# Ledger of designs, part 3: VHH binders against UPF0284 protein YN1551_0030

Target 1, 347 residues: UPF0284 protein YN1551_0030, of Saccharolobus islandicus (c3nj62)
Amino acid sequence: MIKEYYGAETFILNKDFAYILVIGTTDVSLIPGLTIAGATPELTHFTPAADAEYVLLGKCKSINTIPVSPTGIPTPALLTRASLSFINPLKIVVNAGSRILPKIPYIDLQGEPGKDIRKQALSMEKVNNIMENSIKLGEELSNEYELIMIGESIPAGTTTAMATLLALGYDAMDKVSSASPDNPKELKRKVVEEALRNLPTDSLQRLAKVSDPVLLGVAGTSLGFKGKILLAGGTQMTAAAAIINEFDKNKLKDITIGTTKWIVEDKFADMLSLAKQVGVKVLASMLDLSISAYEGIRAYEKGYVKEGVGAGGSAIMALVRGVSNNTLVRKIDELYSELVGSNNLHI

## First folded at step 4 (VHH; framework vhh_7z1x_3)

Design s47 (from A24z with Y102R)
Fold by ESMFold2-Fast, scan of step 4:
Structure s47 (fold): chain B 347 residues (1-347), chain A 123 residues (1-123)
Amino acid sequence: as target 1 above (347 residues)
Amino acid sequence: QVQLVETGGGLVQPGGSLRLSCTASGFTFSDYAMNWVRQAPGKGLEWLSGISYSGGSTSYADSVKGRFTISRDNAKNTLYLQMNSLQPDDTAVYFCARESGRWSDTYKPFDYWGQGTQVTVSS
């Protein structure tokens, strides 16, 4: 039910843990392909807040619609909530720089939303704030936990992840996933190529130019934490691991990425080669959603969404504790039914 | 290699009907949700309707709800839009578009588009 890569081991995960969700936004999400009226394009800014609210409360407060695509495909936050419902860990929301703040308690890293990476993503002041405050958070969590799982919610985060990996010297062009079954690489490549022109020499200054607040917040929290860490995500977490390795060459021995089979099997990306280059261990949840009663849920099997909000890592945590695929899918279906039956699909 | 080709547009009187078709090639049509989007002269793009990969779920913009019906034939790789009770304000270029992913990912919400077909509603 769980595939192990590069020396990853599941037995360390059957421990008490805290779930940390790092949220943020980036103006990369606003680089136009096209602007389409009636398709709620403005909700990009609300996605991290809505995802965090859904994981903690089972409903969104920052939007008056449900977090489901026009054709019924739900946010990966639904998979995360289903998986974590069998465990009920402490859940901590960490704001690294979201344009819309969630209407729930959160820890603020004193960052800001990322700007266009073709110019400058973050000021050095905000980079320093995110890193210092997230390292402190990791240190504080070390007093209570020997294991944490860190997830993320940031629209367009795979573009900034690719830019981050390339800026740190990894062979990452066209290797990151997308929420699409077919990863159209042309726009992403053009944005990243422009962003990589005239890079600073210093690593932290390179990250300030091309990264995003969530990658920095994940990396800082990990650097501060003294125990074992599951980075719950896909190709974005290889970028976070690369940042961690840049600042502490021995830290990756305590870090494993927990992702989905949809990410590791993505024929239009190459997550496993990115992990191998960085030197980070990978676990993949082999969760099978084909048995779902709902077409929107089964769409994950066709390569829609694939990951986010720590969905893969959360499924791994449930599976390690003996929750079966059938039990997990039934819970996903239950929550999906409640989500679509109680709320309007669109504004 | 991905291609979407719209047909069935033309000139129609107010109150009339048209059926648009979109023929897909170069990908597994039955794996993708599909949408109809239009652009009226001098205006931006307006999303009209979406259909899930099996055809089991549909959604509509309020401006066309009750007048337009989206459907698909996965065996023929074809998407349809049945347009009834057409009004002059329905005059636009109509595009079929393949759905790209997340509900809130707006920098490329549809990853492939047809070239469009012109619908003109006038007396």
Scores: ipSAE 0.286, ipTM 0.683, lowest interface PAE 4.6, mean pLDDT 88

Design s48 (from A24z with Y102P)
Fold by ESMFold2-Fast, scan of step 4:
Structure s48 (fold): chain B 347 residues (1-347), chain A 123 residues (1-123)
Amino acid sequence: as target 1 above (347 residues)
Amino acid sequence: QVQLVETGGGLVQPGGSLRLSCTASGFTFSDYAMNWVRQAPGKGLEWLSGISYSGGSTSYADSVKGRFTISRDNAKNTLYLQMNSLQPDDTAVYFCARESGPWSDTYKPFDYWGQGTQVTVSS
């Protein structure tokens, strides 16, 4: 089951598609208390590369551990891999600006990792590179596909997404789907408020100051692509849709966000009102993980993780093709068991 | 208002034992996985142990496996760390931390921290 919002239609998704995963990093992830309050900040730099490797290979090459938290909750890349296993689309990894490069083939947008948004996220040279190269990628994909699905992996991406939405004039303060408690929410708000001081009037220059390479890469690919697009994600994809709308006001008719019920039902955020403000259609996967044999998988039902790596959009793609909830959960459990079912695996 | 308060630290002899407690308030404790993390003088943060929201699953760093035991009492909103066979290199400030997912930027691994409690292992 899929829930439709703001005129979204599932029959448009019954086409062959390419899965595009845009990866990057931002120094916003290094600000204490925003992304990882007590873990080593350097570990977050490996997350996009590890996620991409897991989706393509079923294992990570860039880290020496499995992509499961100490308490057994897996990366959303596991849900994406499970969903896409029933479809086997072409998978393309796109580097918009990651500090750690994945040990798999990727397309390079010639960007750079984002810097502290309180100063300047990206140089205009790198913004132009990301936009020009991602638009070209979208144009090239238009020759092969009528539909693409774009996912993302970037630590601290919800902070840059909030800054981006606010910089483009949307009422986004405290509506970001990674609803953190008062202490980290206060820090996030303070960082974003500082980033929004003395914004340029030119839209591309505003984005250079406060955005991140992944949001630009998603937006550019979408602007270049002539067919239908499923933006697989929540708050970050809403920010990408806002960027797209800033540069092409009629483009959102070809764009739908595909996310999870855990995002749209998040009582500490308001992704749906952000999507309504931007004018973008939304689909939510109503996937029920409560029937999983594993506590780590059932944790998603309690609001842990919720989204990433295009998990919601990937589930929607499987569901529209007739894959049942039971079949999808069985596959998720199978892949999870493979990760944790050996005495030689490290958690 | 979310609060985590650690107690039970102090001075202990090598080979001794201590039990740390972390009292949680301002949220539904049974909905969250919890962790213990320490910071030794002049060193970075080291993750030690984690426990699932139900208490059904636990994990340990190799440095403490077999010596430390994590547990929780959801009725009392309390997290525990039983520390046995303490060594001088266990000297650190010990923090409890609430887990908020692993890898997705939609959630960060730790979203709330206590102020910490000092453990000193010395003759």
Scores: ipSAE 0.006, ipTM 0.386, lowest interface PAE 10.4, mean pLDDT 85

Design s49 (from A24z with T106S)
Fold by ESMFold2-Fast, scan of step 4:
Structure s49 (fold): chain B 347 residues (1-347), chain A 123 residues (1-123)
Amino acid sequence: as target 1 above (347 residues)
Amino acid sequence: QVQLVETGGGLVQPGGSLRLSCTASGFTFSDYAMNWVRQAPGKGLEWLSGISYSGGSTSYADSVKGRFTISRDNAKNTLYLQMNSLQPDDTAVYFCARESGYWSDSYKPFDYWGQGTQVTVSS
């Protein structure tokens, strides 16, 4: 039920862990800036807060509706909550720079929302704040845990991930995933090509120009943490691993990416090539949602969404503890039914 | 080579009906949720209706609920919008749009659009 790549081993995951969810926003999500009544880029600002609230509470407080698309496709936070319901780990929400703050307890890294990477994503002051505070968080977590799982919620995060990988010297053009069944590459390519002009020599200054607060928060937490780390995510986590490797060449031995089959088998991206270039191990959950009673859930099998909020890594954690695919899908269906029933959604 | 081509627009009297079609090519149509969006003269874009990849689930904006019906024929790679009880404020260019992933990446709700078809509701 779990595929292992590049020396990854599932047995290291059968121990207590904390789930760390790093949230943020970036103005890359607003390019090209279309506003459509009933479906608008402004919803992007609420997504990280709503995802964090859903994982912790089973409901959203920051939006006046449920986190399900008009066609019934739910946020990957639903998959994460279902998987973690069998484990009940400590859950910590970490704000790296979200435009909308979640209405739950969180740790603030003193960052800021990312700006347009074609100009400058983050000030050096805010980059230093995110890195210093996330490293301290990782150091503190080392006193309590030998394993952590770090997930993310940031709209348009694969665009900043591609820019980050390219800025650090990796062959990443057109290799990142998207939330669509195929991978529209033209807009991302143009934005990233413009962002990569006139890069500074210093690594941290390069990241300030083209990255995002979530990638920095994930990397800093990882650099500070002394134990084993599961980076729960797809191609964005290859960028986080690249940042980690830039600042500590030996750290990736303690790091594994946990993702979904939909990411590793994506014909329109190349997550495994990115992981190989960076030198990071990968585990993929082979979760089969085709047996779900709900078409919105089965849309993941069509290549919609695929990953986010640590969905793949969370499924891996449940699977290594003996939770079956059938049991996971029943819990996903239960939570989906509860979520949809709360708002009279037609599915 | 993704293409979406709308047809079926035109002039119609208030209370009348029109059926719009959108023919898709260059991708596996049956793997994608599809949407209708309109733009009235001098106004912004307004989402009207969405349909799941199989056609099993549909949703509608309150402004068109009960009057418009979205459907699809995956064998013909065609999306439809049946518009009934048309009102003067339904006058707009109607666009067929392919759904991108929600809660995610690059963050346009729609990644590909047709050229649009003009609907004019006038006496």
Scores: ipSAE 0.505, ipTM 0.780, lowest interface PAE 2.5, mean pLDDT 89

Design s50 (from A24z with T106V)
Fold by ESMFold2-Fast, scan of step 4:
Structure s50 (fold): chain B 347 residues (1-347), chain A 123 residues (1-123)
Amino acid sequence: as target 1 above (347 residues)
Amino acid sequence: QVQLVETGGGLVQPGGSLRLSCTASGFTFSDYAMNWVRQAPGKGLEWLSGISYSGGSTSYADSVKGRFTISRDNAKNTLYLQMNSLQPDDTAVYFCARESGYWSDVYKPFDYWGQGTQVTVSS
């Protein structure tokens, strides 16, 4: 039920761990936009806070609606909550730079929301704050855990991930995933091409120009942590691994990416090529959602959403502890029924 | 090339009915959720109805619930909107739209749109 790539091994995951969710926003999410009354609430600023709240509480406090698409496709936070319900690890929310703060306890990295990467994503002051404070967090977690799993929630994060990988010298154009089944590439390509003009020579200054607060927070936490790390995510985590490798060449031996089959098998992206270039190990959850009673859940099998909030890594953690595919899908269906029923949706 | 083409608009009297069709080409229609959106004169875009990729799940805006019915025929790559009990305030350009991913790199709820078809409800 778990595929291993590039020397990844599951036995290291059968340990107590903390779940770390790094949240943030970027103005890249606003570059093209449609305002459509009644289709969806505008969740670009609220999504990271709402995701964090849903994982911890089973409900959102920062929005008065539920985090589903017009046709009932839910946030990947639902998959994460289902998987982690069988384990109940300590959950720590880390704010790297979200416009909306979650109404739950969180650790603040003293960052800021990312700006338009075509100009400048982050000030050097805020880059330094995120890196220094996340490294300290990783060092502190090293006193309590031998293993951590780090997930992320940031809308438009694959665009900044592609820009980051390219700025660090990797062959990444058109290789990142999207939440859409067919991965439309033209707009993302244009934004990233503009962002890559006039790059600084210094690596940290390049990251300040084109990256985002979440990628920096994930990388800093990883650099500070002395144990084993599961980066729970897809192509965004290859960018985080690339940042880690830029600052510590020997660190990737302790790092594995945990993702979904929908990411590694995505014919419109190439996550495994990115991981191979960076030199990071990959595990993929082979979770089969086709047996779900709910079409919104089965939409993941059609290539909608695919990953986020550490969904793949969380499923891997449940699977290595003996939770079956059928048991996990039953829990996903249970939580989905609760979620859609709470807002009188008939989807 | 992805194309969505709406037909079936026209002039209708209050209380009348119209059936809109949207023919899709250039992608695997049965893999995508589809939606109807309208724009009334001098107003913004308003979402009306959505249908899942199989047609098993539907949703409606309060303004049209009970009067409009969304359906699809995946064998014909066609989306439908049956509009009953039409009112003057239903006058609008009606668009079919393909549902995008919710957590896309570029937040937009719909990634492809038709050209629209005019519906006029005249006294």
Scores: ipSAE 0.388, ipTM 0.730, lowest interface PAE 3.4, mean pLDDT 88

Design s51 (from A24z with T106A)
Fold by ESMFold2-Fast, scan of step 4:
Structure s51 (fold): chain B 347 residues (1-347), chain A 123 residues (1-123)
Amino acid sequence: as target 1 above (347 residues)
Amino acid sequence: QVQLVETGGGLVQPGGSLRLSCTASGFTFSDYAMNWVRQAPGKGLEWLSGISYSGGSTSYADSVKGRFTISRDNAKNTLYLQMNSLQPDDTAVYFCARESGYWSDAYKPFDYWGQGTQVTVSS
């Protein structure tokens, strides 16, 4: 049910944990600037706030439905909520720099939304705020937990992840995933190539130019935390691990990425080579959604969405505690069915 | 190489019907959700209808609900839009578009588009 790579071990996950969801937005999500009336129920900048609200409350407050694709494929927050419903961990929402603030309790890192990485993603002031405050959060969490799981919600995060990996010297061009079944690489490549011009020599200054607030918040929280960490995500978490390794070469021994089979088996990306280059361990949930009653849920098996909001890591946490694939899919279907007809969810 | 080609547009009188087709090539059509989008003269893009990869689920914008029917034939790599009770306000260029997960990539609800086919509803 779980595949282990690069020395990853599931037994470390058999303890209480806190779920940390780091949210943010980046103006990279607005490239190419296309807007289609009726296709998206909200602008992409509402998605992180709505994801966080849904995970905590089972409903969104910033929009009147959940984030959903034009044909009704739901946000991975639905998968995360289903998985975590069997565990009920402490859930902490961390704002690294979201344009829309969630209408729930959250911890503010005093960052800002990321800007166009072709010019400058973040000011050094905001980078320092995110890093200092997230490190302190990790230190405080160390007083209560031996294990945390950190997830993310940021539209266009795979573009900034690719730019971040390349800026730190990794062979990452065209290796990050996308939410599409294939991986249209043209726009990402052009944006990232332009972003990488005239990079500063200092690592933190390079991150200020090309990264995003969520990657910095994940990395800082990890650097401050003294226990074991499951980074719940796909290729974006390889970029977070790369940032961690840049600032502490010995930290990755305490870090494992928890992701989905859809990310690891993605023929149009190469998450495992990114993880190997960085030196980070990987676990993949082998969750099978083909048995779902709903087309929107089965679309994940076709390579839509694949990951986000810590869906893979959350499934791993449920699976290691003895929750079966069938039980998880029934819960996913239950939550999805509750949304049909109440939130005008497109099926 | 991914290609989407729309056909079936033309001039029709109010109350008439047209059937649009979109032929796909260069990818596994049966693995992708597909959509119809239009652009009326002097206006922005408007999403009309979507269909799941199997054809088992469909959705419609309120402006076309009950008048338009989306369907697909995966064996023929073809998407259809049956348009009934056409109104002058339906005059637009009609595009088929392949669905993407917009919230975890660049802002891009659709990753590939056809060239469009013109539909004119006029007396």
Scores: ipSAE 0.335, ipTM 0.680, lowest interface PAE 3.9, mean pLDDT 88

Design s52 (from A24z with T106R)
Fold by ESMFold2-Fast, scan of step 4:
Structure s52 (fold): chain B 347 residues (1-347), chain A 123 residues (1-123)
Amino acid sequence: as target 1 above (347 residues)
Amino acid sequence: QVQLVETGGGLVQPGGSLRLSCTASGFTFSDYAMNWVRQAPGKGLEWLSGISYSGGSTSYADSVKGRFTISRDNAKNTLYLQMNSLQPDDTAVYFCARESGYWSDRYKPFDYWGQGTQVTVSS
């Protein structure tokens, strides 16, 4: 049910853990595309807050709509909530720089929303704030836990991840995933190529130019934490691991990425090549959603969404504790039914 | 290359019907959810209807619910919109759009669009 890559081992995960969800936004999400009437680019700013609210509460407070696509494909927060319902870990929401703040308790890193990476993503003041405060958070968590799982929610985060990997010297062009079954690469490539012009020499200054607050918050928390870490995510987490390695060459021995089969098997990306280049271990949840009663859930098997909010890592945590695929899918279907209802969307 | 081509538009009287078609090429049509979106003169884009990759699930905007029916034929790589009880305010360019996925990428919920087909509802 779990595939191990590059020396990763599941037995290290059979410990009490805290779930850390790092949220933020970036103006890369505002790069123009045709949008649904009544759904402006600015509405994507609500996504991290809504995801965090859904994981903690089972409902969104920051939006007045349900978090599904036009055809009923749900946010990966649904998969995360289903998986974590069998464990009930402590859940901590960490604001690295979101334009919309969630209506739940959170820890503030004193960052800011990312700007257009073609100009300058973050000021050095805010980069220093995010790094210092997230490292302190990791240090504090070390007093209570031997294991943490860190997830993320940031729209357009794979674009900033690709820019980050390339700025740190990795062969990452066109290797990051997308939410669609294929990977429309042209716009992402053009944005990243423009962002990479005139890079500073200093690593932290490069990150300030092209990265995002969530990648920095994930990396800082990891650098401060003394125990084992599961980075719950896909290609974005390879960028976080690259940042970690840039600042501590020996840290990756304590880090494993937990992701989904849809990410590792994505023929339009190459997450495993990125992980190998960085030197980070990978676990992939082999969840089979084809048995779901709902087309929106089965759409993940067609390569929609694939990952986010720590969905893959959360599934791995449930699976290593003996929760079966059938039990997980049943819970996913239950939560999905509650979320959509037949009267709102024909399923 | 991914291509979506709409046909079936034209002039129709109020209360009339039209069936729009969208032919897809350059990708595995049966793996993708598909949508219809329109743009009326002087207005923004309005999402109308979506259909899952298999055709088993459909959704509709309140403005067209009960009047329009979305369907697909995966063997023919074709998406359809049956429009009944047409009104003058249904006058718009109608676009076929391939769903890109997750709602958090809502600034780009559709990654490929057709060129559009004009529907004019006039007495």
Scores: ipSAE 0.429, ipTM 0.762, lowest interface PAE 2.9, mean pLDDT 88

Design s53 (from A24z with Y107F)
Fold by ESMFold2-Fast, scan of step 4:
Structure s53 (fold): chain B 347 residues (1-347), chain A 123 residues (1-123)
Amino acid sequence: as target 1 above (347 residues)
Amino acid sequence: QVQLVETGGGLVQPGGSLRLSCTASGFTFSDYAMNWVRQAPGKGLEWLSGISYSGGSTSYADSVKGRFTISRDNAKNTLYLQMNSLQPDDTAVYFCARESGYWSDTFKPFDYWGQGTQVTVSS
């Protein structure tokens, strides 16, 4: 049910852990500037806050609708909540730079929302704040846990991930995933190519230009944490691992990426090649959602969404504790039925 | 190459009907959710309706609910919008659009669009 790559091992995950969700936004999500009345995209700024609220509370407080697409495809936060319901770890929300703040307790890294990476994503002041505060968070967590799992919620985060990997010298063009089944590459490639012109020589300054607050917050928390870390995500977490490796070349021995089969099998990306280049271990949850009663859930098998909010890593954590695929899907369907029951879908 | 081509637009009287078609090529049509979006003169884009990859699930904007019906024929790679009880304010360019994921790393809700077809409802 779990596939292991590059020396990854599951027995390390059989410990109590804290779930850390790092949230943020980036103006890359506004490229091009598309506003559609009545469609979900107007909620993009609310997505990280809504995801965090859903994972912690089972409901969203920052949006006036439910977190599903017009055709019923749910946020990956649904998969995360289902998986973690069998474990009930401590959940900590960390704000690295979200435009909309969640209506729940969170730790603030004193960052800011990312700006257009073609000019400058973050000021050095905010980069220093994020790094210093996230490193200290990791150090404090080391007093209570031997293992943490870090997830993320940031719209357009695979574009900044690609720019970050390329800026750090990796062969990453066109290798990152997306939420769409066939990973439309033209806009992402154009934005990233423009962002990479006039790169500073200093690594931290390069990250300030082309990265995002969430990648920095994930990297800083990881650098400060002394124990084992599961980075719950796909190509975005591979970029975070690259940042970690840039600042501490020995740290990746304590880090494993936990993702989904939809990411590792994505024909329009190459996450495993990126992980190999960076030198990071990978685990993939081999969940089969085709048995779901709901078409919106089965859409993940068609390549929609694929990952986010730590969905793959959360599934791995449940699977290593003996939760079966059938049990997980039944729980996913249970939570989904509550969401869809308040929608005007003809299902 | 991915292409979406709309047909069926034209001039109709208030209370009339039109059926729009969108023919898809360059991808496996039966794997994708599809949508209709319109743009009235001097206004922004307005989402109207969506249909799941199998056609088993549909949704509608309140402005068209009960008047418009979305459907698809996966064997013909074709999306339809049956428009009934047309009103002057339904005058717009109508676009066929392929759905992308809304939560996660999507810059826009619809990754491929047709060129649009004009619908004019006489006042």
Scores: ipSAE 0.401, ipTM 0.730, lowest interface PAE 3.3, mean pLDDT 88

Design s54 (from A24z with Y107L)
Fold by ESMFold2-Fast, scan of step 4:
Structure s54 (fold): chain B 347 residues (1-347), chain A 123 residues (1-123)
Amino acid sequence: as target 1 above (347 residues)
Amino acid sequence: QVQLVETGGGLVQPGGSLRLSCTASGFTFSDYAMNWVRQAPGKGLEWLSGISYSGGSTSYADSVKGRFTISRDNAKNTLYLQMNSLQPDDTAVYFCARESGYWSDTLKPFDYWGQGTQVTVSS
């Protein structure tokens, strides 16, 4: 089951597509500098590379541990891999600016990791590189596909998404999601409020101050692509859509966000209000993980993680092709069992 | 208002035992995974143990596995750490922490912390 919002239509998704995963990091993930052994802010530098490796290979090469939390909650890359296993699309990893590079083939946008948005996220040189190269990538993909799905992996990405939406004039304060069940907003609000001081007038310069390389890479790829686009993600993708709309007012007719029910039903965010303001269509996967044998998987139903690595869009792609909820959850459980059984542990 | 209040710390001799508790308020305790983290004198934070929202899954750092047991009572909104075979190097401030998510867009892996309770292991 898939819910359609704001004129979104599932039948357009019954086409061959490429899965595009845009990865990057931002120093926003290091605020306030807390370091805890085993689950440290420094590990966030490895998350995008590890997620990309897991989606492509079924194992991580950039970290010496399994991609689950201490309590057994897996990366959303697990859901993406499970969903895409029924389709086997071409998978393309795009580096917009990750501190740690994945040990798999990737396309490099010649960007850089985002810096503290309270000062300056990206130089204009790197913003121009990301935009020019991602637009070119979208143009090249147009020769092979009529549909692409673009996902993302960037720690702290909802903080930069909120700053981006606000900088572009949207009513977005406290409306973005988080990986936490109740979305504590105090730290995000303070960081974003400081980031929004003394904004440049020019839109691209404004984005250089407060955005991140992944949002720019997603937007550029979308602007260059001539066909239909599924932006696979939650509130971060409303920020990407806002950037797209800033540079091409007619482009959103070809764009739909594919997300999860956990994002659209999040009482501590407002995904649908953000999408409505931007003017972007939304599809939500109604995937029910409550039937999983594993508590770590069922934690998504409690509001942990909720989205990332294109999990919602990937589930939508599987569901529109006739994969049932039960079949998809069984595949998720199978991959989770392999992961927890040390099958994919690099030590 | 989210609050986590730790109790049960104190002075204990090597080989002794202590039970720490953490009382939670201001949120639905049974919906959150919980963790214990410590900070030894002159060292950084060290994650020790985690427990799932139901208590069905637990995990431990190698330094405490087999000696410490994490548990929870969701009816009482309370998290516990049973510490056995205590060693001088277990001397630290012990914090309970609510799990915000792992490998996610959180600015902190643990979003709320208690004030900490001091555990001193000495003769």
Scores: ipSAE 0.286, ipTM 0.659, lowest interface PAE 4.4, mean pLDDT 88

